VHH binders against q9y6x5. Designs and how they scored, part 37

Target 1, 379 residues: q9y6x5
Amino acid sequence: LPPKLLLVSFDGFRADYLKNYEFPHLQNFIKEGVLVEHVKNVFITKTFPNHYSIVTGLYEESHGIVANSMYDAVTKKHFSDSNDKDPFWWNEAVPIWVTNQLQENRSSAAAMWPGTDVPIHDTISSYFMNYNSSVSFEERLNNITMWLNNSNPPVTFATLYWEEPDASGHKYGPEDKENMSRVLKKIDDLIGDLVQRLKMLGLWENLNVIITSDHGMTQCSQDRLINLDSCIDHSYYTLIDLSPVAAILPKINRTEVYNKLKNCSPHMNVYLKEDIPNRFYYQHNDRIQPIILVADEGWTIVLNESSQKLGDHGYDNSLPSMHPFLAAHGPAFHKGYKHSTINIVDIYPMMCHILGLKPHPNNGTFGHTKCLLVDQWCI

## First folded at step 1 (VHH)

Design d47 (framework vhh_8h5u_2)
Fold by OpenDDE, second read of step 2:
Structure d47 (fold): chain B 379 residues (1-379), chain A 123 residues (1-123)
Amino acid sequence: as target 1 above (379 residues)
Amino acid sequence: EVQVVESGGGLVQPGGSLRLSCAASGFTFSRNDYYMGWYRQAPGNQHERVAIITRGGSTNYPDSVKGRFTISRDNAKNTGYLQMNSLKSEDTAVYYCAAYDSGEIYTKPYDYWGQGTQVTVSS
């Protein structure tokens, strides 16, 4: 039988939550599988970009999902979480579920992973759920596992997405022990439910499961605000994306806009597009705006309004607070092995290997994950 | 046997031009071809997509090469092309072709994208 892989994302699960909170079910999962303690995600460290990087192995500049909010100057199109269904935004890359779906005697399934309800390269998973935040994890899990168990052609790759602990992280801040303990307990219970469901269906021993996340969460405060209105008039630019990485489209001369912003705050770096640091791999795409603002960790960019968020993400991808984790279990993975770090783009070639797929060109390095896999020599 | 072979690279002076070719065998550029892309990798750098052409013929370029590079394909010859004009020193890299047919792409093993062709821009 062809290998099967379930990729699960808990949005905004900061890596060090594993050290600071209790996860009995997840720890059991890890004990019988592998753990990557820190995954270096892609810049910017936001939901849509990083989820697409996981399934394409590409930096944001390459796969074209460069933010949760985007603007294309040529087509005049906008992208947002409420407007993400145009294949135009996704078709600059081929996600793994499409690659898998197009193979003989295979099919893909998806439960609300970003981009999975969009026909990409005129292909959509045989089984998918339209995104709806109101749908319970249980329902998503039930559908995914049913499809994994009973489909013909067999579902060999499936994705499952859940919005927590990101939403709660934003609301309470990651340092709120009381509230986050409750939230993370629930997440662990969901992982328990996942494992139990797989066991009940007889899938547990043969299914490869990856549990990961797209980004972490940093503590924000009302005392750490950067008000752009204090530095530049709204009439001089269009805001394409805001905190903590603002994308600026100047309405006047770019240099003038830059000069008004460059000294706006000591806690914010201002880059012309051509001056964006190479380490971000965030330059070579038309969807990246002429000027970007990058707030320091824990600082929030605002427009004459108070932020309601006590936690946020999107910051420098070198910050540990922005890093998720990766845990995995199944016949492809070792048992009881822990690895320090990989790049988030490394997940793609690993998944392709597990599934026996030829990977599209990508920025990942298969060698970084060899030690996780039983069929590979670990150097 | 499926194969993708890049050619056309070489040494050129700044401001010069090159045309790279991507010859495919074992599959064809056809209606089932989702897209073809050109990627490059300079020493010490990650792979960078420099051009893409979709099945429908839409093209996209990063700002770094926009206006200078043009991607095209000839289905009859089963060959892709990258016309590179106004070359700069920063364009120096190994260039790779990614060809897709029926959702499947042929490349060398996981960390390699075909043989590639060296482009060197130097005075």
Scores: ipSAE 0.000, ipTM 0.211, lowest interface PAE 14.9, mean pLDDT 91
Fold by ESMFold2-Fast, scan of step 1:
Structure d47 (fold): chain B 379 residues (1-379), chain A 123 residues (1-123)
Amino acid sequence: as target 1 above (379 residues)
Amino acid sequence: EVQVVESGGGLVQPGGSLRLSCAASGFTFSRNDYYMGWYRQAPGNQHERVAIITRGGSTNYPDSVKGRFTISRDNAKNTGYLQMNSLKSEDTAVYYCAAYDSGEIYTKPYDYWGQGTQVTVSS
C-alpha cells in the first residue's frame, strides 16, 4: 500500500498559544513526533490565501488566491464567499490532491479544506464534503477516517479543516485568557479524539498526520481605528478589500488617489502596486489592486464606523503574532524533534516527498524540512 | 439588541412567487465588513445556503435556485430581500436571514441569525 498522509488545519492557531496554555493531547502527539515552533506564512496572512499556499507551495501572487475578497482586472470577475466555487479563481495552481490523483492510481479525501469542493483543472477531490460550517468536527473526522480505511483506489492524501480558534480569536481577542483557555482546551480535546479514532481504526501506526494552521491572531481595539472616509471620498475608488489590508481600485487617476491616501494615517503604509515590498511576494498578479494599504499590527481600517473585532489577522507576515505552528507524527517523521522555523510554502514539497509525488514548480525549499524526516539528513 | 428579522413567508402553489424581507437592527448593511445571506432548512435536511450578497453587491446562488431566486439589499433601509420565482415543492423550508463579517469567509465569529420564516410550496 502506498504512504498515507492526513493534513489537519485549525484555523487561526497562533504559535505562542502553545507556550501560554496547556495542551496535554497535542503534547502527547508532539512527544512521539515533531514540532515546528513557527511557520512563516505568506502575505496577506488570511485564511484562503494561506490554506492554498500550504497545498500548492506557492506565494499568493503565483497561485492567484491573493485575498478572501478579490477583483480580477482583466476578466472583471469578483471573488468572495458568494462565488468561491468558480474554478477560474483556483486554476492558477495545481493543489496536492490534484497531483496525488493524476500522478498515481490514488484517491484524495477532503473534509472542508478551502478549494477541495471546487473542480480545479477539471479535477475535484475523489471524496469531499461541500463546505458547511454547521457540520461537527466529529462528522468531518468520521467521513475522513471512513474514506482512509475503505477506498479503492486507496485514499493516500486526506485533509480536515476546522474553523476554531479563529472564530473565537476574532470575537474575544487573543488576550482574553479566560475565553481563549476554554476554546483551546476544546481544540486539544478534538486532537485527543482524532488520535483515539485513528488508533481504534488501526490507522495510527501507518498514517502520517500533520497538524498545522494558516495564521495567528493579534489583539485589536476601538482605540486603534483608521477611518478611511477621513482620508478620501468614497466616490474616488472602488473598495475591493478593507482590513487590515485595503485593496483600492481607483475611479480617477491612480496618482491622485495615492496622494489623498499616502499621509492620511501614521498607522498604515500606502503602496502603489509596483512599490509593494519585495519580501511580501505580493505584486505579480492581476488580482492585486493598483493601491494597497497595510495597517500596522492591531490597527483596523474602517469606513466611518466602529469595528466589533477584538482580534484580527492579515497583517505583515514577519510578525510572530501572525505565525502558526506545525506538528507531525507518523512513519515519515522523527520522534521528539523540535525545529525552530519553516516557511509555509515548504510544507508542499515535504508532503510531495512523503507521498512519493513529483511536485509542480513551487516556492518551497525541501531542504528546510529535511530535519523532520527519518529518510533524510540535516545538512 | 443586535437582530435580523425575516418576513414574507407563506403558502404558495407550484410555479408561484414570494418575496422575503430581512430587517436588520443594532448594525447596518453598510459599506463595512458585513455579508448578508439567505439559508434554508427543509425537514430532514441540514441548513443550505441559497443566496449571498456581499458589501459590494456581488451575488451567488447554488445550482438548485440559479435563475429563479434573486437576492438584493437596500442599505439605506437596512433591509435585505430574496425574490423567489417559479417555486417548486422542493423549495419548502424554513428560510433564515444571516449577516456576518465579510472579511472572514469560513470563520464568522459574530453571525446574526433570524428566527426564520416558513415557506410552503404545495397544491
Scores: ipSAE 0.230, ipTM 0.583, lowest interface PAE 3.1, mean pLDDT 89

Design d48 (framework vhh_8h5u_2)
Fold by ESMFold2-Fast, scan of step 1:
Structure d48 (fold): chain B 379 residues (1-379), chain A 121 residues (1-121)
Amino acid sequence: as target 1 above (379 residues)
Amino acid sequence: EVQVVESGGGLVQPGGSLRLSCAASGFTFSRNDYYMGWYRQAPGNQHERVAIITRGGSTNYPDSVKGRFTISRDNAKNTGYLQMNSLKSEDTAVYYCAASEYGWDTLYDYWGQGTQVTVSS
C-alpha cells in the first residue's frame, strides 16, 4: 500500500501558546511523534499566502497568492479571499494535491484547505468541500476519514482546515488568558477527537499526520492606530489591501504618492516595490503593488476609523509572535523528537518525500526536515 | 551533572559481534525526556555519529553501519545499548555515548574516556 498523509491546519495557532496553556491531547500526540517549536512563515504572514506556501514550498512572489486581497496590474483582475474561485490566481504554482493525483494515480481529499475547491492547472482535489465556515469540525473530520478509508484510487494525501484559534485571536487578542484558554482547550479536544476517530477506524498506526498552522497572532490596541487618511487623500491612490501591510496602487505619479506617505508615521515603513527588503522574498510578482506600507508589530492601519480587532497578523515574518509550530506523528516520523526551527516552505519537500512524489522546483530545503524522518540520516 | 559511562568494548575478529552499554546518571530515561546516541573516533579522525535513539525508541543510522548496528534503550534500567554485528576492521574506534533533551542535532557531549573496540585485521 502507498504511504498516506493527513495535513491539518489550525489557523492562527501561535507557537508560544504551547508553552502558556495546557494541551493534554496534543502533548500525547507529540510524545510519540515530533515537534518543531517554531515555523518561520513567509511574508506577508497572512492565511491564504501561508497556506499556499505550505502546499507548494514557494515564497509568495513565486506562487502568486501574495495577500488575502490582491490586484493584478497586467490583467486588471481583483482577488478577494471570500468569493474568488478564478483559477488565474492559483495557476502560478502546482500544489501537492495536484502533483499527488498526476504522478502516482492516487486521489487527494480536502476539507476546506485554501485552493482545494479550485481547478489548478485543470486539476481539482479528487474529493473536496466548497469553503463554508459554518461547517463543523466534526463534519469535516467525518468526510476526510470516510474518503481516506473508502476511495479508489486510494486517497494518499488529505487536508483538514479549521478557522480557530485565529477568529478568537482577532476578537479577544492573544493576551486575553481567560478567553484564549477556553478556545485553546476546545482545539485540544478537537485534536483528541481526531486521534480517537483515526484509532477507531484503524487508520492511526499507518497514517502520517501533520498538525501545523499558517501564522501566529499579536496584541493590537486602540492606542496603536495609523490613520492613513491623515497621510494622503484617497483620491491619489487605490487601496488594494489595508492592514498591517497596505498595498497602494497610485492614481498619480508613484514618487509623489511615496513622498506623501514616507514621513507620515514613525510606526510604519514605506517601500517602493524595488526597495522592499530582500529577506521578505516579496518583490517579483505583478500582484505586489508599486508601494507597500508595513506597520510595526501591534499597530493597525485604519481609514479615519476605530478598529475592533484586539489581535492581528500579517507583520514581519522575523517576529516570533507571527510563528506557528508543527507537530507530526506516523510511520515516517521519529517518536519523541523536538526540533527548534524550520521554514514553512520546507514542509512541501518533506511531504513529497513521505508520499514518494517528485517535488516541483521550490524554495524549501529538504535537509532542514531530515532529522524529523526515520528513513533519513541527520548528520 | 549529567554523566554516561560506556562499557562492553574489546577485541573481536572480523565478522564478530559486541554489545556496548551506556549507564546514565543525573537524569532518567524512564521519563522519556532524553535522546541517546553513540559516537566513535578512530585514531587520526574526527569523531562521527554512529547511532541515535529518541525518547520513544525511534532509531537512525549512517549508511556505514545501517543493517549491522542496532541501538536500544532500557528506560527502567536507565541504560542504553549498541549491538554491533558483522564487525569490520573499519569499525575499530573508541566509542562514546551521549545524551540530550534537545534531539539529534544537539548530541555532541561525551563522558569518560569511552570504550575501545578493536577489530583484528
Scores: ipSAE 0.000, ipTM 0.199, lowest interface PAE 18.6, mean pLDDT 87
Fold by OpenDDE, second read of step 2:
Structure d48 (fold): chain B 379 residues (1-379), chain A 121 residues (1-121)
Amino acid sequence: as target 1 above (379 residues)
Amino acid sequence: EVQVVESGGGLVQPGGSLRLSCAASGFTFSRNDYYMGWYRQAPGNQHERVAIITRGGSTNYPDSVKGRFTISRDNAKNTGYLQMNSLKSEDTAVYYCAASEYGWDTLYDYWGQGTQVTVSS
């Protein structure tokens, strides 16, 4: 049978949740599969960029989804979570579902993974759901599994996306043990439902399943605010993206704007675009604005108004609090193997290998995931 | 377009009470899980959150107002309330309502214009 792969994302599932909370269903999943304890995601550590990195193997500067909110100075277009359907934003890369879809006797399916309801390079998954946060996990799961089971040509790659625990992390903060315990239990139950559904349909033994996330969550506080209005008049710039990485488009001389911001807070680094640290791989794209502000972990950039967030993400991708995990199960994966860390871009070449797809040029390293795979040598 | 409108502010003597209301409408990504908060800003000070309530009814207060202020909401009306009792001079501020909703990976805050609360003898 041709290999099949289901990629599942639980948004904002911080890696260390696995250490601090109980996940009976996920642990069973892991026990019969593999676990990568920490996945180093891409900067900035937000949903659209990181989900696209997972399926392209590219850093944000390369695939062009550099934030949840973007502005292109040439076309004057704006990108946001409420305005994400223009292929213009996605066409700087080729996601794996497109690659898969273009193969003979294969098709792709998607349940609300970022970009999957957009024709990219004039290609869209044969089966997909338009993003709708009101649609239950059950309905998403039912559609995905139906497509995996009954489609012609067969669905060989599918994505499934869920908004938790990210939404709750923002609301309650990751340090709220009471509320987050409840939320994470529900997530584990959903994983149980996923596994049960696959078993009921006879897919469990033959389907490769990856459960991962795009980023973690850090605790925020009203005591850790950086008010930009205290440093610069709002009329001097346009805010393209705010916290914790602000994208600044100067309306006056860039140097003047920079000088007004550079010492705004000891808990915020201010970079001219050309001075952004190389380790972020966040320079070589026109969609990156002339100035970026990067708040320290747990600090929130605000304007005059405050913020209701008790948790947030988007910070330095080297921070453990920003890291998700990866678990996997299926014929391609070992059983009972745990790995310490990989880069999030490493997932793409692994998935291509599993599916027998030729990968597009990418930033991933296949060697980093060899130990997870039964058909590979592991040092 | 999301709109948030506060009402109920005014002048009150120390020890008195006020009830603020906040009407919110026009949400884009509503999953019936957005929450509301009340903030205040006194001259020369930063915004201070004085109350927050989730759609499910969970509340939180800072020590400065705990036991004196009570936040509530009517989900059917998308209206939030702040009952302020035992008011003190230090409670004098512009009070703002904020309504939050979750979209793609983003919690959006929408703020009202504010309402003045003055506590003075």
Scores: ipSAE 0.179, ipTM 0.623, lowest interface PAE 2.2, mean pLDDT 94

Design d49 (framework vhh_8h5u_2)
Fold by ESMFold2-Fast, scan of step 1:
Structure d49 (fold): chain B 379 residues (1-379), chain A 123 residues (1-123)
Amino acid sequence: as target 1 above (379 residues)
Amino acid sequence: EVQVVESGGGLVQPGGSLRLSCAASGFTFSRNDYYMGWYRQAPGNQHERVAIITRGGSTNYPDSVKGRFTISRDNAKNTGYLQMNSLKSEDTAVYYCAKGDYTFESGYPFDYWGQGTQVTVSS
């Protein structure tokens, strides 16, 4: 019987929500599985970059999805969240569903995971849904479970993506306990629905399930704004991305643009591309712009206007507020084991091991996840 | 009151042109908006993305309209536009203007703010 894995992402699920709110269904899942309390994500701490890092095991400069809005200086192509269907943007890495289909003659299934509705290296997930935010969690779950039970070759790798609690985290901010309590209770109920559906269909005992997220969320405020228009006129540059990491493409001399920006606010750091800190692993890609602005936690970069968002992410990946968690259950995982921290790039080689796939070269370290697995020595 | 109001729809013959307008009320189209876009819905079909323009002016179109439709915005007039050329019967739909407060990372790049404007392409 080949091993099977379902990878589930709840976008923007900050790790410390687990300590501050009650999750009866998730706690029951963890009781008979494993919990990694913090996952150190990659910089920048945004949805597309981190979702692609989970399935490739690569830093953003290596896999090429360096932001949710990008410009490629060599080809002069523009990427926005709205044109992610061009394989050009995704072809700098090989995600696990492609490897699964090519190495093992097995099928992959996907419900909305970023990149799964794009042919990457001429390979698209065997079963997939075109991205549509209006499609319910229930419909996504119904499709995934149908494909897990009714496929030839068998589906051995499946992904399921859900937009909450990220959307509500942006709207209300993570410190709004009333609204966030309702949102997180609904997510816990969806986890209960997931487990119940898998049990009802006879999948639960033989399926490995990972529940994780791409990043956290921090509180923003209209009292913490950086007005970029007060630093520099918009005619001097093209704005590729704004907040909390601004990507600046100069229309004039780069040094002149840098000098106008470098001392404008005590609440952002301004980097020439070659001066971006090595710890970010965010330098060696043509899609990283000549000047990057990095706002301090909770600060929003704006263009001469207020911001309505009360929560955001994208900040320094050393910040605990930016960290998600990982929980897992299934025949590959220990029962009742808690681990403190792994890197988000470590998830990929762990998943390859579970599925019996040879990983592509990656930035993850399999040793970091060994203690989660029943077939590994970790002492 | 915060709204967008679509206008400029109507009956047009195949091969004709229409310009749709999206007027903001109670807020300003700004460079802080991640995107502004147009969606359409034909009877019996799901909503289809027609055009998106980012804060930096980058545009994207599905193959069905690429080369025929052009999205633009005039922040000074607080208005977005969709120029539709070489119209086909398949373009018959209600067209909606949408604005996104969130980036795609939340999965909610757009909200439907107006009632839409009907475009009918027939002789």
Scores: ipSAE 0.011, ipTM 0.421, lowest interface PAE 9.0, mean pLDDT 87
Fold by OpenDDE, second read of step 2:
Structure d49 (fold): chain B 379 residues (1-379), chain A 123 residues (1-123)
Amino acid sequence: as target 1 above (379 residues)
Amino acid sequence: EVQVVESGGGLVQPGGSLRLSCAASGFTFSRNDYYMGWYRQAPGNQHERVAIITRGGSTNYPDSVKGRFTISRDNAKNTGYLQMNSLKSEDTAVYYCAKGDYTFESGYPFDYWGQGTQVTVSS
C-alpha cells in the first residue's frame, strides 16, 4: 500500500508551550513518535506564508505568499484572508497536495489548510473543505479521516487545520496562564480526539501523522505601541500590511516616505526593499512592497488606534517566540526520538520522501530530517 | 430550497456514451461564486471525484476518466453536465452532482448533493 500522510496544523502553537503547559495526549503522541522542539519558520512569521512554506519547501519570496495581506501593483489585485481564492496568488509554487494529486492512483484531501480550497495550477484536492471557522474540529476530523479511509483513488496525503491556539493567543496573550491553560487543554483534547479517531478506524498504525504549527506568539502590550501617524501622514502612503511587519506603498517619493519613517521609533526597523536583510529571504518578489517596517518583539505598529491584541506574531523569524514545533508518528518515524531544531522549509522534502514524491525545487534540506526517519541514516 | 437533481443515467455497453445532467434549483450555477463537481460511488462505499469545474471555468479530472469525461455548465438552463465517453465496466457507479460555494466561510465546497443517478456499463 502506498504511504499515507496526514499533516495537521494548530495555528500559533508556540514551541515552548510544550514546556510551560501540560499536554498528556500530545506527549503520548510524541512518546510513540518524534519531536522537533523548535522549528524555525520563514519571515514574515504569518499564517498564510508559513503554511504555504510548509507544503512547498520555499521561502516566501519564492512561493509568492509573502503576507496575509498582499497587493500586486501590476494587476492591482489584493490578497487577504477574506480574499484568498484567486489562483493568481498561489500559482507561483506547487504545493505538495497538488503534486500528490497528480500522481497515478493517488488523491489528496484537505480540511481548511490555507490554499487547499483554491485550484492551484488548475488542480484541487479531490476532497476538501472551504475555509469556515465555524466548522468544528470534530467535523473536520471526521471528514478528513473518512476520506483517508474510503476514497478512490486512495487519499495518500491529507491536511487538517485548526485556528487555535492562535486566536486565543491574540486575545489573551501567550503569558496569560489562566486562559491559555484552558485553551491549550482544549488543544490537547483535540489531539486526543484525533488519535482516538485514527485508532477507531484502524488507521493509527499505518498512517503517518505530522502535528505542527506555522508560528508562535509573543506578548504584546498597550505600553509598546508604535504610532505611524506620529511620523507620517496617511496621504503619503498606502498600507498594504500592518503590524508587526508593515508593508508600505508610497504615494509620494519613496525616499521621502522612508526618511519620515526611518526614525519613527527605536523599536522598529525600516527597510527599503533592496536593503531587507538577506537572512530573511524576503526580497526577490514583486509582491513585497517598496518599504517594510519591522517592529521589535512585542511591539505593535498602530494607526491612531489602540491595539486590542495582547499577543501577536509576524516578527523576526529568529525569535524563539515565533517558532512552532513539529511532532510526528507513524511507520516512517522513529519512536521516542527528540530533535532540537529544523527549518520549516525542511518539512517539504521530508514529506515528499515519505510519500515517494519527487519534490519540486525547494529551499529545504532533506538531511536535516533524516534522524526522524526510520529508513535513513542518522549521522 | 437549494437542491440539485441528477438524471441521464442508465445501462450502456462498454465503449458507449452517456450524458448526465444536473438540474439546479434555489441557486444559479452561473454565479461567479459557485462551482460544480461530479462524484461517483461504486459498490463498497468508496467515493471518487470524477470531475470539477471551477467558478472560472477551469476543469479537473482524475486520470481514471481524463480524456473520456467532460464537465460543463449551461447557464441558460441552470444545468450542469457530465459527458461520459468510452465508458468502461469500471465506470459503473452511482453518480452524484455537487454544488460548491467558492466564497470565504462557505464551509463545504460541495454543500449540496443530488440523490444520484445509476450508471451501469455492461455488455
Scores: ipSAE 0.000, ipTM 0.243, lowest interface PAE 14.2, mean pLDDT 92

